# VH-VL binders against Protein ULTRAPETALA 1 (ULT1), part 10

Target 1, 237 residues: Protein ULTRAPETALA 1 (ULT1), of Arabidopsis thaliana (Mouse-ear cress) (q8gza8)
Amino acid sequence: MANNEGEMQCGSMLFKQEELQEMSGVNVGGDYVEVMCGCTSHRYGDAVARLRVFPTGDLEITCECTPGCDEDKLTPAAFEKHSGRETARKWKNNVWVIIGGEKVPLSKTVLLKYYNESSKKCSRSNRSQGAKVCHRDEFVGCNDCGKERRFRLRSRDECRLHHNAMGDPNWKCSDFPYDKITCEEEEERGSRKVYRGCTRSPSCKGCTSCVCFGCELCRFSECTCQTCVDFTSNVKA

## First folded at step 15 (VH-VL)

Design y2 (from x4 with heavy chain W53Y)
Fold by ESMFold2 at other seeds, fold request of step 21:
Structure y2 (fold): chain C 237 residues (1-237), chain A 121 residues (1-121), chain B 106 residues (1-106)
Amino acid sequence: as target 1 above (237 residues)
Amino acid sequence: QVQLVQSGGGLVQPGGSLRLSCAASGFTFSDYAMYWVRQVPGKGLEWVSSISYSGGSTYYADSVKGRFAISRVNAKNTMYLQMNSLRAEDTAVYYCAKEYERDSNEAFDIWGQGTLVTVSS
Amino acid sequence: QPVLTQPLSVSVALGQTARITCGGNNIGDYNVHWYQQKPGQAPVLVIYRDSNRPSGIPERFSGSNSGNTATLTISRAQAGDEADYYCQVWDVSTVVFGTGTKLTVL
């Protein structure tokens, strides 16, 4: 294929035709390539879904069990857990695609090209300490005044601070961990609250998708709140 | 208390059939994937077959696909391996095994005692 | 499917440390599990997911996994540790065992 459209970022420019040869379920979209994917659990069987690969390095998986809802997007790691492989944490080897009728793990395909390039760029430029999953900012309301205060959820420590604040029925502005404030401090404008920040993807939904009940950064096995208990119990199932 | 008790082995001629049984006790059988693993005497372990918690999905090693059939009856807490078209290379001790609860069905914590299948003329 | 190569045998003196290797191309990208098998007995899980011990396995047993080699380490070897040892991985939709190592305690 000719590359005289060199500045266009469309799906046909992401991979050569021969790189996708014999892959099942290939659909070349406007800004992505989509393929059939799956993950196998001998306990539950094969989970089958559609993987979208973007030039940004983002990977999105839509499971067939939630048809018609674009907001049901999963990361590959979340899909691995969804399929019943909760403790494996090896999604590059456990999520597969079909090439020539055979299951082939993502790690042995060209489909991770942009993900790997994005990871190298991030590592070289910013040297991220934490997990690759980014959580958007969230807000906790004061029990006394009703004002909401912004929490960053970029690290496990920050997620812990937010989790503890959500679990405290008497949480007040003076309990805010990032600065010394009181109820007399001005609340952030509503127009700014819509911007939740994700260092890797501004559109990141965090741990609020319909199949992601949380993650290891934001759920704690020693916590007794119902959300953490439910998450911990689901890992055992 | 947790046990897997096997039966059904023996001597059979090439081309013959046998059915192995694995009876479970001391745990909720219907919650777990179950496995067959074999071992040629004096040699190493080889995975043979797996079955999902409900029996709805089955998996086989290439060497036995089309000849062996795994099944389970959860009401009886029992798993079976139907072995057809047996060959000399199928001679082995056959173990049943339960998936390890803490490992997302990658490892096995409870094994049966093993039963010998000998295929020879 | 990967081939997991183990040495045929390893010898260790009482009280010393034994190391049993499991070699495979990029085995560090897998979770490695280890089993102990004594003569005439079924295997017993001793390490799962590279370095974790099931309940009842003494702290003398430890594991590591990186690059092309996973290692089972048995410190302060006892006579009762004499057995065959197998590594095992999950590969996409199949289970793969290593070739096995006979550990002899002198």
Scores: ipSAE 0.592, ipTM 0.836, lowest interface PAE 1.6, mean pLDDT 81
Fold by ESMFold2, look of step 16:
Structure y2 (fold): chain C 237 residues (1-237), chain A 121 residues (1-121), chain B 106 residues (1-106)
Amino acid sequence: as target 1 above (237 residues)
Amino acid sequence: QVQLVQSGGGLVQPGGSLRLSCAASGFTFSDYAMYWVRQVPGKGLEWVSSISYSGGSTYYADSVKGRFAISRVNAKNTMYLQMNSLRAEDTAVYYCAKEYERDSNEAFDIWGQGTLVTVSS
Amino acid sequence: QPVLTQPLSVSVALGQTARITCGGNNIGDYNVHWYQQKPGQAPVLVIYRDSNRPSGIPERFSGSNSGNTATLTISRAQAGDEADYYCQVWDVSTVVFGTGTKLTVL
């Protein structure tokens, strides 16, 4: 699962009582705070849903406009589109909660606190390439000299380059895609190899938005994204 | 020709009532949200009310809530605004408008010609 | 609640470029729409979602939106551009218009 056993992540610690005052539908879970939310389309009316806020910065919405199952988890952006506002693309201002009987956009509430911190850390630490993907760095060893070269896995292209290198049994330093190097180039010192590029929290498991490409080689240490799990299960069936 | 044709304006005393009509043609009326926007002569635009495609949801500006009622009859391609308990500050030209089909109900592309409502003792 | 402030009037010489501003706190976080209204006529949509032109609106109309200011720009101003101009946003479940600007072409 997502939490480290040495870290306290309790829903009651996410917000102070005063910060949730007069919000409708507040439920405090084990690792989240849940509130009623909605999005308005004058064409279709109000869509009403439940928003869960996690300390990781994740936001999940279960829309009640479609009666049914708990598996219908949406991002706020997807919920905005589902509500009939397909071209707006302004979910922070268009998704609302009820405070004191009034619709208040998410951008004017404390509910985005953890989302905003997560986004800033990811962008700041990893020089986001649009998707805010945060894979840890990995290393590929040269078949000729044994030196290891650092691969950043911050974009789909970079992940593809790493997976291709891991799949080449004859991979050499000269195949390094980021720079033209040879075996003459010094490898990183051992003390520097511990830094793998995840700075979101002390308990970060490496991947919060995996872009694994669905092969056996997508088994990064401790990667638990559902895409990698599904592919591994399907390949070994 | 896509158009909205309005009727129903006039002079009314404070506390009186009027019903405005907005007849649509040239498009599938029942696919769209519809709007009322008013303008005091020589002044700016103010949104008044909106109604969903089916009529199932209605929305009002705070200044008219509880006094005005928007409705539509899709079989007649017509929207209405029932205005009750009228006040002098309700004096304005009232426009009906259709949501812009390339925008999810944020903008309006087709407007009626406007109907003057005067509330005066 | 939100206030979209526009200058009361803007003047432009024939053939020159006019800029009409719409001010609001963090208006760049909204989609801004612009309307032209000539005397005795209904408004006409000239820009939607900050910078897009509806069919039939000449290319000399353009828009931008960043920070606390949205701007309608009219290049090569013509006598026929003399009108009132309004910005408009969607605010949660309501529609909000700007205060309006009278553009005079000299």
Scores: ipSAE 0.669, ipTM 0.861, lowest interface PAE 1.3, mean pLDDT 79
Fold by ESMFold2 at other seeds, look of step 15:
Structure y2 (fold): chain C 237 residues (1-237), chain A 121 residues (1-121), chain B 106 residues (1-106)
Amino acid sequence: as target 1 above (237 residues)
Amino acid sequence: QVQLVQSGGGLVQPGGSLRLSCAASGFTFSDYAMYWVRQVPGKGLEWVSSISYSGGSTYYADSVKGRFAISRVNAKNTMYLQMNSLRAEDTAVYYCAKEYERDSNEAFDIWGQGTLVTVSS
Amino acid sequence: QPVLTQPLSVSVALGQTARITCGGNNIGDYNVHWYQQKPGQAPVLVIYRDSNRPSGIPERFSGSNSGNTATLTISRAQAGDEADYYCQVWDVSTVVFGTGTKLTVL
């Protein structure tokens, strides 16, 4: 049911009710499913958090386990490391959810369905390097207030949202597609702008900040803008 | 010189109790999780229990849950295993172990000498 | 939790290469650690996280892990390598040991 051609999938359509049976902390959002999750360190104890699963294949963890932690959203790998499992690097087997009162690793659940689908698509584009390759975070400035809002370019849908925002000369904070915000919302912290979420990758060579003409993740054949038209005509020759 | 010295084993009847001790030296005991691992003579290793650096979190193998209680007193550099309702299958050499700091929470580099617990009529 | 199956025994001639396997469903998705235990002694960590050697362990000890099998390899076997060997993984919130292998050096 996930559609990466720019349509936002409703969270209630991500999984059937029976697939989420007996999971603790299930909350269905507008475009995600959220569940209670955790990771165990015998040194520090259990870190407990909320996992959000998106149709894009993104996995976001919001951790409340450590006083003074300011990270709003973590990847599962970052959460595993944050929980005190720095050397493990096996998050699929170490991050757990509660099903029927028992800890069950993510690898044994349906929750990785969209992540696995997204990884296969991304890996098909860049299989020679053996790692998931994603665009870095990009930022779009509001025409009214000048504040910049963060776009994750990890899927075709997210690339489309960014592409459309860049093509709108009157883009405003109220047009932000991930959540309802206004110009009163605080801007992204400076560390997020410097880090940008991931290294630039060869699996998607194109976007307004890439050195290449683009790729099928970030260019759209149905779009009439000159950038997409140029990409489409070049790949057909 | 990192060392774990154990005591408290012996012979006990089924249904009885014992308390094992593991005294640490040569490292900052209160920084590390500690572990109990047992071994039936002539057989393999089995994890029994773990305790967090502060003692705030404890973990148990299913075979001992509700019967064994792990604890630590960091001021004394000592970990304990209180074993209650002992059964014949609890007969084993019990080792305490320290986590290997280069392998966060997964592997063990320093082990005690082992303490035999025999549960027999 | 996973069952880590090891052969009961392995024999190797002096100077030859010994291979001790640790079988488990998708064990390649785990970090595998290996311990050597001589009679009457506590275990000694010889390999951690599949292939890393702690300080003081000879270079002839090596490890690998993929698919359903992890392997401890002991090159140029010496008499002092005769021992029991255990693999071990972390599984969610528990520690799991393999069934153990007695290595005999002939």
Scores: ipSAE 0.689, ipTM 0.869, lowest interface PAE 1.2, mean pLDDT 81
Fold by ESMFold2 at other seeds, fold request of step 21:
Structure y2 (fold): chain C 237 residues (1-237), chain A 121 residues (1-121), chain B 106 residues (1-106)
Amino acid sequence: as target 1 above (237 residues)
Amino acid sequence: QVQLVQSGGGLVQPGGSLRLSCAASGFTFSDYAMYWVRQVPGKGLEWVSSISYSGGSTYYADSVKGRFAISRVNAKNTMYLQMNSLRAEDTAVYYCAKEYERDSNEAFDIWGQGTLVTVSS
Amino acid sequence: QPVLTQPLSVSVALGQTARITCGGNNIGDYNVHWYQQKPGQAPVLVIYRDSNRPSGIPERFSGSNSGNTATLTISRAQAGDEADYYCQVWDVSTVVFGTGTKLTVL
């Protein structure tokens, strides 16, 4: 791992047993705790899934909305939308777990502990970030020297800078937007090229709410590239 | 053109039963969740029950759970509320309502005219 | 299950601005919807998801929601605005209505 945390915490050390008492579907994995979760739509019924909580602050939901929904991982926000609550955008209160036989929203559980810690650290380290970071860092290679330079995708502006760099076939180290650098600057060592930030949402086959073309942070309605045009046309955003 | 027309209701003694009907027109009934909301005369609104687009999932307020049964027949564009083991506290005007398309699963835009159910000895 | 507390009544002079509150612990974490109900009639949705107006609702109806209070605001109050008003939220798998407010236009 590239961050300043010590040894990666194992799943059994993430929560005290008392904190998980009476929760349904608790399963402790190598570096996560998993519980049964769900989201209710009066239109479509309850969507039931498994939530994994990681020490990094990542939250992954594996939804089995129908037989044939292959091993895709959703963010809680994507799961809320997947369940048919497309405009609510209140996943902390709308995604629930079962405690003592009752539906309890995530916001009233200890399960958001690591997510909340991660969001505070991410916000503190990126003043331009107005929303939670949903993207991993990306690397762009220089056309002249082949060295790769790190782009942080924490805000819409930073996503735009990366998008423009990827669209420039002649991009060079001197075009790097964050610092004044040249091809002479040392490239990050391979062992230190660790992707940071939130994992992008995976596709989930057989589900209608999966996002296949990116998100509102990384696609631009005013851009003429085919990827942005396809996203805008298909999502009608 | 979108409307909900209710029928049923009336006076019943405690322990009795009634069945309310809600007939829909002007929209594709089978695309939407449907709701029952009641109002004690002079009092506020209380959600009673909901049913999914197909009828495959039903939801109830704790106050009526086990006594009321919501159903729908999509071929007839009609929703029903079967009310059993009625109590004086069930006396209210009962409205059917349709979920608002632009705010999935949270708000209601079209309501029936209401029908009064009176439970008294 | 949240309790949505509204004042029993609010009065407003004709042409002035009325504000109707809906109080709840951390109600800002919910989407709040508002209904108007005139005597003997079914409710009418006037605001959804805090601040959006359905088609046909005048621009003088507006809403806000933050902290522990959601507010329905009716500017340039008209006699026809006299009605009962209810806030409503979605809570996990249930629907919760506020206690209701009678708006009187003087």
Scores: ipSAE 0.660, ipTM 0.857, lowest interface PAE 1.3, mean pLDDT 81

Design y2 (from x4 with heavy chain W53Y)
Fold by ESMFold2, fold request of step 21:
Structure y2 (fold): chain C 237 residues (1-237), chain A 121 residues (1-121), chain B 106 residues (1-106)
Amino acid sequence: as target 1 above (237 residues)
Amino acid sequence: QVQLVQSGGGLVQPGGSLRLSCAASGFTFSDYAMYWVRQVPGKGLEWVSSISYSGGSTYYADSVKGRFAISRVNAKNTMYLQMNSLRAEDTAVYYCAKEYERDSNEAFDIWGQGTLVTVSS
Amino acid sequence: QPVLTQPLSVSVALGQTARITCGGNNIGDYNVHWYQQKPGQAPVLVIYRDSNRPSGIPERFSGSNSGNTATLTISRAQAGDEADYYCQVWDVSTVVFGTGTKLTVL
């Protein structure tokens, strides 16, 4: 449907009424459709949440059944892991919605329509000036203690903070830009470091995984480091 | 030495009841989901029921829902299957199984020795 | 529940390679697990999540999964590999086993 990032769409135009019939928890928002969803772990039971579907192809899940969860928005893959299925990695079949009282996997619903359309655009290498690049979280190690600290790479400013930290051979925990911390602060557990905050969505154009090796968002023409100089020279030439 | 030791079983008439037991040792029983899987002699495997680590959630195959009840007592390291309103088609060897820790509770690594249940008049 | 169809039997000459298939609509979208069961014994997990071996399973056991077919491959077949083999998937909130294949080593 929408080929432009900037175009506004009303949630009521995303799906026909018949396509949402008998689905539990349907709420049509200004730019999304929301439904109840879940993921089953025989170890922990059912995790219940709300899934939002956007015309961009983005899918956002807000967990409803986990007490004390501070994560505002999860990808379906992160929700699958959150439910206790850390190694399955089959969210299209493991995340379900309720239709007519029955659990139905996302892969058998119309709810993936916009996600699938966005995937086709990214996979076909169709150049688009409006294409969004999404970077996963990265970690920078402290030179004093060796502990790793999480950096978000969602905006150009955040990418700059990470870039500068990686270029600093003396980077320390006290240099962390998001919080006042020291080396005394505990490092994230290894199990938590697998959550990189990157959607595995088609919006990560040029990065078919969450890893990016260079793009216009994360390279800076004003920077004198060799990585940025090489990138700027190559894309201009 | 991780093992599951089953007890119970035997011959029962249609409409009767039977309780199977599965005693665990060599691992932290209360950390894992547990499963019942049955096999009609000479036939394939069929999942029957599952129970969460605490016993708070239970799951059943459609063929047994409303007739079978899975339970566990973590203090005794034991899981049970209460089988009511038994039918001839419930005749099978019943296995208990433990979820495999390395695979998001999709696969099973430790199985009990199996217990035959025969429903016949 | 979806049906996971396996051939009823497969024969392999000693020292040769056996392949046991598990067919299902879009089975490549599932993680496939494989079990070996010898007569009178409980099943033993031999492959999990398509291609991974549990500790103690020899390297001659391997697996693949794509499209509508998952395959268990046993290279250099030994007499001790003679058994029934089952594939298995997780389906939403249930567990589904394949129909089973008897492997005979000649």
Scores: ipSAE 0.638, ipTM 0.851, lowest interface PAE 1.3, mean pLDDT 81
Fold by ESMFold2 at other seeds, look of step 16:
Structure y2 (fold): chain C 237 residues (1-237), chain A 121 residues (1-121), chain B 106 residues (1-106)
Amino acid sequence: as target 1 above (237 residues)
Amino acid sequence: QVQLVQSGGGLVQPGGSLRLSCAASGFTFSDYAMYWVRQVPGKGLEWVSSISYSGGSTYYADSVKGRFAISRVNAKNTMYLQMNSLRAEDTAVYYCAKEYERDSNEAFDIWGQGTLVTVSS
Amino acid sequence: QPVLTQPLSVSVALGQTARITCGGNNIGDYNVHWYQQKPGQAPVLVIYRDSNRPSGIPERFSGSNSGNTATLTISRAQAGDEADYYCQVWDVSTVVFGTGTKLTVL
């Protein structure tokens, strides 16, 4: 028996095979098509991940990180930010896939078909319902060896640790506040450094830098560095 | 004083090699991607090469790939461009440049003074 | 790869408004950056991400970007604004500069 109302839509029906020809990492799931994708930062290198395209227009990017990655699935915009390109805000042109061995931006592929259709249907403006501030992870380089160590900036204390480290011209691996390490400890691979801790979230604004002013987490009135002293003395209560 | 000071230019015959240097001061060199941009005298700007903050990733324009090698030594605050198999069309003033923002901006705020490379027989 | 076409030259009378264009297919989908270069000098960043000014750039410099055209606008042109101007975009993993425009202040 047939049910025209219950028509199934599976991954194999989202795109014709010729539309995905030469695309790297194609995997057809039950209700999605998955491909390898990435984003390039000349500062941090290429971030690589998996893009899932759904018939609903949803786009999900998951990292191919080392074991132990606890990041949520990302929107393309969040992945662009996580890759170290937070202020660019042009994910359609900055997130790429590999076609015939070459990087091709999403905007030049058929992969945005369902996203674009969904975007047209949902064109009405939505008011902001409030947002939670979330700082991306930052790195501080050792003055002796040049290796970079990851700082999380999720709490006031964590932001303070990063602020103090950035203000120390002689900061070394042994000054790392989270673990007892030395310059002999291996540095994170460049491909993993692009994941900066901004997760998929409509409310994740992220911050491209953590300075003594700009948000509540960065305002350290008790800090003795001249930048914080100057800012605190000139800002009204 | 934020500065990029260049050295290493000169005249060379086709097929020859040169190494350009770019010494940084007044900022935390290891925080930034660094760039080489060239300009044929009287002509426009052309991006040549880029290197990540640590040196772990390098990028090249198609016109120089396989012939040029960018590198950096963060302990010395210095970036280099090794230019091999030079051609007449590589004749230009070469600038080093610093990434404008640490993380996500695609622009360059501090440039070196420029170094002339002339390739002629 | 995008080709960023700029007029070869633009002239402006002292005190008037100059507009320098940067044309490219769907350039409005890119972040456009602008540089000023005076003879014998390195370029100076004057606009980034379409319309933002770095510290130290006068507010009479402004930018816009939509459709196939980005525009650098210099109001109340001064003699010191005479220079070459380049637009620039990021394209996937490469950096692309425009062809350059010589601005002459009359």
Scores: ipSAE 0.644, ipTM 0.851, lowest interface PAE 1.3, mean pLDDT 80

